# VH-VL binders against Translin-1 (tsn1): the designs that were tried, part 13

Target 1, 220 residues: Translin-1 (tsn1), of Schizosaccharomyces pombe (q9p7v3)
Amino acid sequence: MNKSIFIQLQDQIDKEHSIREKLTAEVDLLDEKLRVLQLLLANCEQNLENQEEILEALEIIKSKTRGLAELASNFPYYKYNGVWDRSIQKVVYLYLLASWTGRLDKSLRPTYSLLSLSEVGQILQVPVFPEESTFHLSIEQYLHAVLSLCSELARQSVNSVISGNYHIPFEALNTIQKVHSSFQVLSLKNDSLRRHFDGLKYDLKRSEDVVYDLRIHKLV
Key: E = the ipSAE of ESMFold2; O = the ipSAE of OpenDDE; V2 = 0.75 times the mean of E and O plus 0.25 times the DockQ between their complexes.

## First folded at step 3 (VH-VL)

Design t3a (framework fv_tezepelumab; at its last look DockQ between E and O 0.02; V2 from the best seeds 0.00; counts 0 for: pae E 18.3 > 2, off the site)
Fold by ESMFold2, look of step 3:
Structure t3a (fold): chain C 220 residues (1-220), chain A 122 residues (1-122), chain B 108 residues (1-108)
Amino acid sequence: as target 1 above (220 residues)
Amino acid sequence: QMQLVESGGGVVQPGRSLRLSCAASGFTFSSYGMHWVRQAPGKGLEWVAVIWYDGSNKHYADSVKGRFTITRDNSKNTLNLQMNSLRAEDTAVYYCARIYSGKYFPYAFDIWGQGTMVTVSS
Amino acid sequence: SYVLTQPPSVSVAPGQTARITCGGNNIGDKYVHWYQQKPGQAPVLVVYDDSNRPSWIPERFSGSNSGNTATLTISRGEAGDEADYYCQVWDYSSDHVVFGGGTKLTVL
């Protein structure tokens, strides 16, 4: 009865399962708070006096993102990054949206502006340089978040008409146009990112439609 | 019937000024963005300037920026183009044009005036 | 600034189909409009938003736009179709209107 290669393989399988379970549990808690913040920011243009709720949700998400970063830094990044990749994209996306809408009280940019990856990292106090940390915000996560922001801005343009805020559609269109121009110079070999970017033209055209309808409706 | 009529063209020396007017009738002028487009003799169409339906935004071609000013008076159904520091290169027929009022994409010009000729020569 | 390129001229036999092209970098991501101008006359809109036709324009006029090329197609070409044709876009990045250089259609 000596140790065999299969006993060692089973021990490694058990350890990896345990690590993945622990990371997934933390990500699930983060995801719950992301859903809350997403709802709050989706309706923030209606001026529902929800600023304190937004700030509370942002602080909780920041705290949970930092906790995940500390936990994940104990393990090889590329073995486990699939566990949090989409959730961290959403963290970045919601911080971009909170900043753009003027609901982030410590933003490094004025309202209607786009935060950089470095600025998001500074605000969240999470690394963006892999050589100094195992866990970090990646360029791919940021690029996906920027594209998700554009989709939400196009959607909010439609809803802003209902609330009577006719300035938002013009600012949204301006942002989406700038993102579209910037992405056209990128070499997008990544299939997921390319597919996401392919959808940007629909967000652009949808935003253009809202601006046109506002011009006509206001005067007709 | 929907109509645009330009006026104010003429012959002027370089460095002088002219003011063009465009009178609109047969449609709700204040609902539409308006443009000036020019065409030098024997040449193609060249966009000059735009003013949005409420006058809130104005944009100019680089060739006229700083010298031309587009304005509108929605109470009088008129579009104007003040042209200062005129150059020989500004010699053209000047058209006013209305943005097409389709549901989603208004960036075509569906109604054009007859044009007014501006000649800049020494 | 954004540039639209048209051939200076296109010839077509009577009854045949004429195609006039408008080239631009990623023009398929823009909405293209087309104008007909006969000598001594103001331009007339014949196609808007790539492929739509004003109700007063014959169905012989059609348009398409993809990639780097937009195309105005005139089926069953007639002598009355002889004119200059211009393509046009609105460039959102500069808030400028851009016209192509124009194409002289000749029906021989």
Scores: ipSAE 0.000, ipTM 0.426, lowest interface PAE 18.3, mean pLDDT 84
Fold by OpenDDE, look of step 3:
Structure t3a (fold): chain C 220 residues (1-220), chain A 122 residues (1-122), chain B 108 residues (1-108)
Amino acid sequence: as target 1 above (220 residues)
Amino acid sequence: QMQLVESGGGVVQPGRSLRLSCAASGFTFSSYGMHWVRQAPGKGLEWVAVIWYDGSNKHYADSVKGRFTITRDNSKNTLNLQMNSLRAEDTAVYYCARIYSGKYFPYAFDIWGQGTMVTVSS
Amino acid sequence: SYVLTQPPSVSVAPGQTARITCGGNNIGDKYVHWYQQKPGQAPVLVVYDDSNRPSWIPERFSGSNSGNTATLTISRGEAGDEADYYCQVWDYSSDHVVFGGGTKLTVL
């Protein structure tokens, strides 16, 4: 091994760094838009007042995601996916939430329904095949997004009670229960997913408690 | 530049109240959960309270539960901590912190204020 | 209540690797975050979600978590690394943030 080898390695490091910077820049832009949409979707009760803004935000996020996908497709997925995984997970999560709350095209899925990974891919017009070596929505991202959705639904259920919207807790519980059951049949090999799934149990309990309280108080 | 700036600290007698404030800038404040963390002189970090990004949920450490109230005003990019029935053991530097690690269920704090000193003494 | 245990102090020679442990019951099932705090300063996030680094943190900082122990590793220790280090988790059972007692790292 000679100095030339190290120079080559440094060049490679620099190239990789440059790539990561480019990707990060795109992700940062995406993240800004994600924050906007997250605020818009923060409360189910408020979504009706800002439907146009939600749709606009969704389209922007779609565009940004696709742009990122195009850029990322030039590089090995598993080498750089750490740059966008969190953001893409959030993208998926927000689309799941938008759909669940009936803010997306209802022709795709009915309100209070869970979009599939394939459907999310179709909506975003990005690949969803995990075997691809280029940019795609991964199963892991989707599963994390689903779990995040459940957490949000549990939170929203409480808020809905405060607002007097008592059907939401039931729908939330139903969805969380289905997700919980579905995950139990999955062989999760990813430690992060397993840990996140453990959190789902807590969310389920919360959701159950909300519904239980509603029943106890004969509000439903 | 993202930053948090605490204010409101001072010297108070036991049993008195104090209100801390944290001003956020450089980021979308309403998108992030916020925490208060305190540190007694020469001691470690102690978590105090958390508030969700929209204020929909709050949790407190057992040591302050019932005495402290965390609130936020997203229109003003402000986090607050109302501290009632202050005790000597509440003496600490109080930090506000932003939740960063939102990828998964657990939270981490990526942005911290400089802290504001609260001294409870007779 | 969930408890995190750290050694009170760790010392390392310059250029050597420092390892700071954080013990907790089944801590491997939790995400662990690490903070650096220098005297008179606010804490700084150095590792999150067990092994991730913020972009502003040098690659010398790394984290791992398994079983009952999480570890912050600081390679090629520098004088500037001398600080207190805290591990942290979220305990959703109690809805509490839990910090370790902190470890003072000395670079000799």
Scores: ipSAE 0.000, ipTM 0.488, lowest interface PAE 13.2, mean pLDDT 89
ESMFold2 (binder alone), look of step 3: mean pLDDT 92; pTM 0.947

## First folded at step 4 (VH-VL)

Design a4a (framework fv_alirocumab)
Fold by ESMFold2-Fast, scan of step 4:
Structure a4a (fold): chain C 220 residues (1-220), chain A 118 residues (1-118), chain B 113 residues (1-113)
Amino acid sequence: as target 1 above (220 residues)
Amino acid sequence: EVQLVESGGGLVQPGGSLRLSCAASGFTFSSYAMNWVRQAPGKGLDWVSTISGSGRYTNYADSVKGRFIISRDSSKHTLYLQMNSLRAEDTAVYYCAKGYYLGYFDYWGRGTLVTVSS
Amino acid sequence: DIVMTQSPDSLAVSLGERATINCKSSQSVLYSSNNKNYLGWYQQKPGQPPNLLIYWASTRESGVPDRFSGSGSGTDFTLTISSLQAEDVAVYYCQQYYSTPYTFGQGTKLEIK
């Protein structure tokens, strides 16, 4: 009779549900800290006083990400990665933004450049390019984070001109142009990533418009 | 809601100095470029100077460069124009104007008259 | 410097009729990269400060009646008032913000015929 098989399937379903609940709880805690850091990094050029809060939030996010990685290492990566995929994309994005803007450490030195996937992995102390079943930062997560960074840099470029900071638009344009050129070489196989990339042309256009406006006005 | 109020205009002798003020309210002052635009009696509009929201970047019409200084105080929500070495041709109503992307002027004050005459 | 020239210097139009004011720039104020014309129109009524009507050549400022419209591209621009009202008596100025120094046209005085 096949009833024993169905009983085994139900047991497996229950176990998988329990695992997803445990992972979701950890992701929810991480998401709370991601929201805090995102707010702190908004308009950070205009508020240098919040640097200690930013450093604290970055460290908490790193700790929570490692905790999630350790928990997830007990379970098949590709079966459960959907539980944390968006949150890890945001972790990578906020670290890229903090690095670009100079908020990763007390030096307050902007890099105006992208951390590589490997560099983000080193900072977060999570693997990159390991075995398929091991918790890791994926190429897709990194590329989504880079595209999110470009959108934020285009937004901050507009705001920086209004506030009179003309340096940021030039650095943002340089970054967005490099990202756009690099993506055109890639053969994207992910529909979500292709849709996200489709938005990059608008970020590039916004950034170009800001810089060209500054050049016309002889402000740079 | 948005309000710009100029003050400090008056009669001044050629070669003299005068400081104009513009009190701003109803918007996030430090987020927008501010401008001075003047209009001689019976004449058209003439752009004088711009200052960025942060105050770091300024630009001037050639006719006033080296004589006029634009500045702002974000804590007081006030724009200033220090006018030195005034000439008869500087006689005009001076308008304070809020810039968008530095370029077009979405709000204007009522203006303050500066008369340079002996 | 970009020189802005308006035509006519003055015009008289009957109430309810169409008023047309032209503005010509000495060089193009269209930026090909963003396809925007860096041109605005202002209305100045007697004894009042200027009021923004149009920006980006054709975008109407919030609160401006829809009888006002802007058109044109490059070097030739037009402000149109589709049905003149008594309150529209004013001097109208075009302005380029393509480059500094920002420059205005000499103004067009609109009167009721």
Scores: ipSAE 0.000, ipTM 0.451, lowest interface PAE 13.6, mean pLDDT 86

Design a4b (framework fv_alirocumab)
Fold by ESMFold2-Fast, scan of step 4:
Structure a4b (fold): chain C 220 residues (1-220), chain A 118 residues (1-118), chain B 113 residues (1-113)
Amino acid sequence: as target 1 above (220 residues)
Amino acid sequence: EVQLVESGGGLVQPGGSLRLSCAASGFTFSRYAMNWVRQAPGKGLDWVSTISGSGGSTNYADSVKGRFIISRDSSKHTLYLQMNSLRAEDTAVYYCAKDYWGTYFDLWGRGTLVTVSS
Amino acid sequence: DIVMTQSPDSLAVSLGERATINCKSSQSVLYSSNNKNYLGWYQQKPGQPPNLLIYWASTRESGVPDRFSGSGSGTDFTLTISSLQAEDVAVYYCQQYYRYPYTFGQGTKLEIK
């Protein structure tokens, strides 16, 4: 094997490293805004005055996600999708949470239900159906986001009771039960998704316990 | 308006120093790598230097390595080129150029002329 | 360093005729993993900064007339202007962005015959 072959291999290694560095920088900027939105949504039940900040954060995240999609479309999807996979799961999760709680738009109308993968794709203006090796939202990213939503809803159920809101626990339980039932019919072939799904039973139990406590104390 | 505007060019004697600035507007400056490209009178384009979006990595052409320093200030949306130990062959119009993610240059400034002469 | 060589150094073409400019790289600028050629073309009119015409060897930049096209792969590239117009008088440069240092061709001056 001559030295010119090794020089060509080093060029490929350097180019791949450069691509990952560029993608990582874009992901870091997106992650910064995801942290901001997550904090804004943590106490949304008690603070309607932060709605304009939430709408601004959602729009910035949408813009940054489209920018990442544009950049990523220049490179092989399956080689580099690990760079943005967790962050895009978080984008989907926060949009699901904003929709469920009524913070997605100025109407302040909670859906108490899930946006579909197609609906999320339409809102973010990114593909949900693979076309060649281009950037798209995956089924696995959506399912991880749905599971993350269930964990957050179980947490907010406890929070809402402490605040004297007894409606949220019932809507959360209803959502978590539907997700649990839907996952039961899926044949999961991804180890990470299977492990995440294993956690759903604890979110369901936590949500059930909150509703049970409300009923036994007749707060209903 | 998406634009790059260079400033700081002028006449400098050999061995002198000069600092160029490039003011960026209309895009998220910290997101993109930035470059300096020069063009001697009547000659072609020569890449001089690049700096990553974070400022954490820099690259230089061999002809300027050790003499020129590229830097950026993301809060001011400004790119800099500190030129030391200037030589007659550094005489050129200096352009700043926006890098599309470590690839082609999709946005160029108007250029600023640097003349190194006694 | 990757050396970029253009041919011809100057070219005179009649209005409405086809202009062809060639660019050769001293090593391949094709990245095998994404099958993209890290090659761009720039147009520079007198007294103006360079303007991006083509990137990824064959993708036309927004706002660039469809008479401009790029082709080629690996080490041999071509910029074609299918029907030359008066405003196309300029110097054209190819550039590789495969590796540092970034390098440009020496330029091809296009004139009206």
Scores: ipSAE 0.000, ipTM 0.465, lowest interface PAE 15.6, mean pLDDT 86

Design a4c (framework fv_alirocumab)
Fold by ESMFold2-Fast, scan of step 4:
Formats: structure tokens, sequence, C-alpha cells
Structure a4c (fold): chain C 220 residues (1-220), chain A 118 residues (1-118), chain B 113 residues (1-113)
């Protein structure tokens, strides 16, 4: 009696595991392209020749994200969203970075500002604020992406000085300051997001130190 | 262009062993579960074994359990079926089948014939 | 094990007419958590490997002509060819991928009348 019940439970466990493996395999393919794009966007102000490669990577990531959304739509969202959560945070982050640095399109025109969650959703053709439990970009994914952007901007500020670009550190500081101020008014109820936010003060200080050094040496 | 090419089939004596290979190309081999399905002459399709994308999980039909071993080598993009203690009833065309995006088997190889006879 | 039974074993249909093949599972292949039937339909022509026609009981695989349709839920499933063409002469198999061991129906041989 009980043994047959456990056999049925094992079948359910196996089915859930096979779904997770299927989703994980798609996520792994997405992650491969995310790593490529991240490298291309590192020090992008020094390498304008890679713009076509960046546009290609952005389009592939968009396509794979929509493919993941299509696959995920066949399974309960809240049961499996942990499989792709971090990777989708990375997708949002890289699109924010590409927009900020002027690599999102052929204009090569930096925005030095944040795409909104809704704007990212429109670009990726993925829902935002759905009323049903469907695949969507979450507020938490967007906020994590914004915090990741701040860390990368602080890092690139150091590198841009080495290359003689003194404008980037000021725009980075401005962005990080605005993010820091905005986060302070948010009532964060997510432990992971609160921990990530705690790191923002170090990105802010790093960015401030870069600008301070430029002013001390009269390079600005 | 997804392609699956089986090899290793042939004539073998009862009690003998044979190893089948399936060379995969045109897709990310390491991302998909793989299957072996056999078909005896003039008979229907008979599922033999499955292996998960990572190789961490395997399952077998009761008729081959303990005798057959499914394995994969992601670096070589190749699926294997080690067949031991072969019986006349194992005579069949053996197909390599890829698990599709939605679990059903979306691509199959041409098959390789295994004949177990004295 | 889930047993898949097809009917009829053989079917002769005139060109342009509707062909209907049935498949029954010994237990439900509907996964309640995602509301999907883990059932597929395959076409096998002589000397060729099987081709996937339908997955999730009713979703047509890319490239499959729209004259092929699948229906049903739980334990009773149907494959319909709305207007038979000469190239549709084949053996058709249903398959459950709900639980291992994965099982196929015995096959339905479709011939021209």
Amino acid sequence: as target 1 above (220 residues)
Amino acid sequence: EVQLVESGGGLVQPGGSLRLSCAASGFTFSSYAMNWVRQAPGKGLDWVSTISYSGGRTNYADSVKGRFIISRDSSKHTLYLQMNSLRAEDTAVYYCAKEGRYFAFDYWGRGTLVTVSS
Amino acid sequence: DIVMTQSPDSLAVSLGERATINCKSSQSVLYSSNNKNYLGWYQQKPGQPPNLLIYWASTRESGVPDRFSGSGSGTDFTLTISSLQAEDVAVYYCQQYYSTPYTFGQGTKLEIK
C-alpha cells in the first residue's frame, strides 16, 4: 500500500527533476551568451570595433530569454522561477549596462541613465507586472540588476581614468548617487536584495574616491 | 541541422556483448537528455533507456535492466549503449533519439541493426 | 508500467478523406501541476526513423502540416489527419513520456483505400 504511494511520489520527484533539468539546460545556454556579452562590455569605451559583436550578443540573449519564457510558460512559475532568477537578473543588468554605455544600438550614444523596468520589458518583449503567475521580469530582478550596474560602473570608472577618459567617473558617480538615494526610500522586504544593497555603499565610496583623485590632480 | 548517426550494430552470438554509439551534431549535445529506442523486425517501437543531460540520471526498460548501460561523453558529443548478455529477443534496429525541448523525442537517428543469433 | 493501446491496428482511408487514430493509456498522463498531457504522436514511414508530429497531446511540431491534429486528455487521445495525402501512408505511434519506462502504443498502419 504505502510502497505504491512512495513509488508514485518518486515518479513526481523524477518529473519535477526532469523539468528543472530542462529549464537548467536552457539557462546554461543563456548563461554562456551572458558571459560573452559581459566580457564585450568590459572597457567598451576603449573598443568601439566590437559594436557589431555586442549587437549580435544582445539579440541572441533577447532571443534566448524569450525562448526560456516560452518553455517556462508550460510549468508553474513560482515552483521553477528560482532556476532562471539569477540569469534573468544578469540579462536585465547587461541591457542596463549596454544602454548606459551607448552600446544598445548603432548610435553609440551613451544614456548615462537607467532604463526603467517597463522599458527593459518592452525591449526584451517580456511581461512586467502581470496579474497572473506567468513568466515576467520581477521588481526584485530589476533592483538586483541596478545594484550590479553600480558595481560595474565603479569598476569601469577606475579603468576609464587609466585610458584618459575623465567624463565616465562623473557620470558613474551621478548614477550611483541617484541609485543610493532611491534605495534608501524603498521598504525592502527581501533579504537577498537587502544584502546586495548593503554593498552599494562600497561602490559609492569607490566612485567618490576616483572623482576625488581626479579633482586633486586637477584632471577635471 | 540536427543529425544523429548510430554505429556499432552487427551480428552477435547469444550471451555476447556489443557497444552502440550515436554521434550527435547540430545542437548543444550537453543540454539534452538522450534515449535509445529499439524496433524488432516488423514490430513496434520499444523504449530501452534514457540518460539526463548531465549524465547524472539513467533509467532502463525492465527487459534490459542489469544488462545494458547507457552513457554519454559530452566532449565527444556521443551517446553510448553497452549491451551485455545479449538474447535473441534483443534483435532490433536501435535508434538514438534526442529529447525535444518539450520532452517528446524530436530527432531520431537512422538506426543501427543488432542481430543476436547463433 | 503505463500501457498504451491504439485502435485500430490498421486503417484504410481514401485520399482526401479524414483519418482518425485512437490511443488509450492505462493511467492518466496528465500532470496536474502544469496541466500538460505527456503524450506524443510519431509517424514512421517504411525504412525511415520515426518523426515527431505532436507533443503535449495537441501541439504540432514545427514543420508538421496543419492537416495533422491531436486531441484528448488524461487517458483518451486522438490523432486526426483531416485530408489524407499519399505521403501520409505510414505507421503512427502514440507515446507517453509521463513516467519511465516510457511506452509506445503498438502502432496503427495507415493505408490508402
Scores: ipSAE 0.485, ipTM 0.783, lowest interface PAE 3.2, mean pLDDT 90

Design a4d (framework fv_alirocumab)
Fold by ESMFold2-Fast, scan of step 4:
Structure a4d (fold): chain C 220 residues (1-220), chain A 118 residues (1-118), chain B 113 residues (1-113)
Amino acid sequence: as target 1 above (220 residues)
Amino acid sequence: EVQLVESGGGLVQPGGSLRLSCAASGFTFSSYWMNWVRQAPGKGLDWVSTISGSGGSTNYADSVKGRFIISRDSSKHTLYLQMNSLRAEDTAVYYCAKGLYKSYFDYWGRGTLVTVSS
Amino acid sequence: DIVMTQSPDSLAVSLGERATINCKSSQSVLYSSNNKNYLGWYQQKPGQPPNLLIYWASTRESGVPDRFSGSGSGTDFTLTISSLQAEDVAVYYCQQYYSTPYTFGQGTKLEIK
């Protein structure tokens, strides 16, 4: 037993607490803007209302993500990644959704397809596949974001039918089918990701049912 | 069931005016861009104009710019084309077509014939 | 403005045989950011409005028979009907929706030989 050892331990506890507080503060600011963008993209169809707010929210999210990345790069990745992991998953998800729906830029051109992990990294100016100890977009974050996109597309398919938009359900089904078949090729080694993937069959069936109903009524 | 029904076509003299209407049903009208496309007798398709769901953005073919005005009334689910200073070359069947921003036209009306002749 | 040019102006094909219609744009209609070709194909039968067949250059509209297919990218596009049926007699139009003014090709009249 040495008193100086306990002083060193307290010092380390205080430093780690300070780091966690700083990271959490940045994450909270990011989460605030993620909530705003998520609402703006909900029930979003091709119109010019709120597009400037969407572009502003995307830029703020990009800026705050980069700020978080710069702060986090000063600390061990695997020790603190739990602080931002879910928020970064949501950043990737909302950028995928904005791209799919045509809200990513002033052109208002929907992609109806997935941005790759590398493309998201380029847009956000955040590393992809660097050394393990640096802040980066992970494969797991991207795959969770893709699965979240499928759930949102299935939801928007139901809503778009109610509004008379029969194009969105068809494109959503195509995207969900492609994701489902692609995941079949992957050997998932992560329980959280496998559980999330298990939900994809519900989104696929939901989307299939919507398109099936439209086809029997000759609307698609 | 999406339906687009054009009306207002007819015979008009050169220099005259005419207003076309397109009654829309079966979809959330204000969420979609709408288009006018015309076709002269025995000729091909010619895009005329587009309008955003809110009506805040419009665009026109150069041949009709300054003469035609596209508008919409969301409460009546109706698209309009006000045609002024009509010329013989404006003679065509005018189709109403549903779309999205910079997208294809998934539904078309049956068209309404406009004849500009003395 | 983007000028769309189709070839041939008219085509006669025997029942059950392959019909090929070409469409050229004066500039690329491929948007590099999403890798989509802003190109559609429409079928117009006498006395009827146009019907959408193909969009995004190669995606078949729901309800369109699988004998219809679209291909190409950038400036050169093709519509193929693999086994012509009597009901396919129509004028076919390509259209770019990359930029306004939206423009159509002059049309290709397809007839039975």
Scores: ipSAE 0.000, ipTM 0.439, lowest interface PAE 17.4, mean pLDDT 86

Design a4e (framework fv_alirocumab)
Fold by ESMFold2-Fast, scan of step 4:
Structure a4e (fold): chain C 220 residues (1-220), chain A 119 residues (1-119), chain B 113 residues (1-113)
Amino acid sequence: as target 1 above (220 residues)
Amino acid sequence: EVQLVESGGGLVQPGGSLRLSCAASGFTFSSYAMNWVRQAPGKGLDWVSTISGSGYKTNYADSVKGRFIISRDSSKHTLYLQMNSLRAEDTAVYYCARDYKWLYYFDYWGRGTLVTVSS
Amino acid sequence: DIVMTQSPDSLAVSLGERATINCKSSQSVLYSSNNKNYLGWYQQKPGQPPNLLIYWASTRESGVPDRFSGSGSGTDFTLTISSLQAEDVAVYYCQQYSSYPWTFGQGTKLEIK
């Protein structure tokens, strides 16, 4: 009933809005660099000349992610995590893709494998598996990133055939099959993640189609 | 330990139908393509059909195309072969066999189930 | 289709002696891009299912005794048992997995003389 209570609530609303605007500005800067890296990695098998640009983009993204983590650490995680959730999913995804394709360092050696959530956290210097409400990489962000990787690998399998690389489709299928099998043993309690997982069957089908065509036409 | 156990074989008249099953255990069933390979009495091995791990891709030997349907149920870890319009030439022991990584050599085989097409 | 032809149709070998089984493909099963021969060998004992012995023409499957070896490239392949044992009595089949449809040889029956 007291008007002073409502004035205090309005002050809190204004402060939270200011915090969201500040976080959103940092996220927008990160998103700009994520778009750049995504384009550089889209043609990675065909364009090895862009490796230095990729390394630069990875380092900038790492730096901006740490800057966002520093800023966000001053505020309650669960109140503001919606501001950066999608962008951090994309950070994890692009690091998984760079590792799989061999673009994380100057060696140009593909792993054809998944970085674990802990490994991504170590690379980005960001906490994982917290029970505390601090800025961290979540299990859900990692799982969304893994599913996004499968979609991209299925797409790159088609493109790699055009470039004459018949090895990539088999590695992509292997990765997608492992992810599909692993998700089947998980009890997902998140609607967004369950919906994203439903798309994995199409990536698996697409990847199998490519390998099937290569085997039937005697290309491998 | 990988195990494949076939069932459903028997005596059937020409033009009849029969459904074979293969129960799989000891491996991640959905990650492997599966095959049916048959062997007529006193004869050699003859590849019949393949199904991909996802079940989206199937292939058939020309002799059975249009008559046989391969399918799988990942929840039951079971491979099936629906055989329609059976002919005397389909008489054989039918083996369930596991594909190695889409390479189409067969690392594990079931014990086989006998199908006899005769009046 | 690639036709697989084995020779001989039957072979009798004394215990401890060398057994040699040949397999010929109507087309090459060697891929120049990966330098692999898409050729396997199976053993089938009476009343039992086939058992994989060799893949990639010369790689022994886990658990297969060292006396079994595969050799050859392109169109001509050989399965060798260096010192025949009683348990080796079986029919042996070669298989190509180079080209769809997948085809097997007619089989070679190995018996003890």
Scores: ipSAE 0.253, ipTM 0.678, lowest interface PAE 4.7, mean pLDDT 88

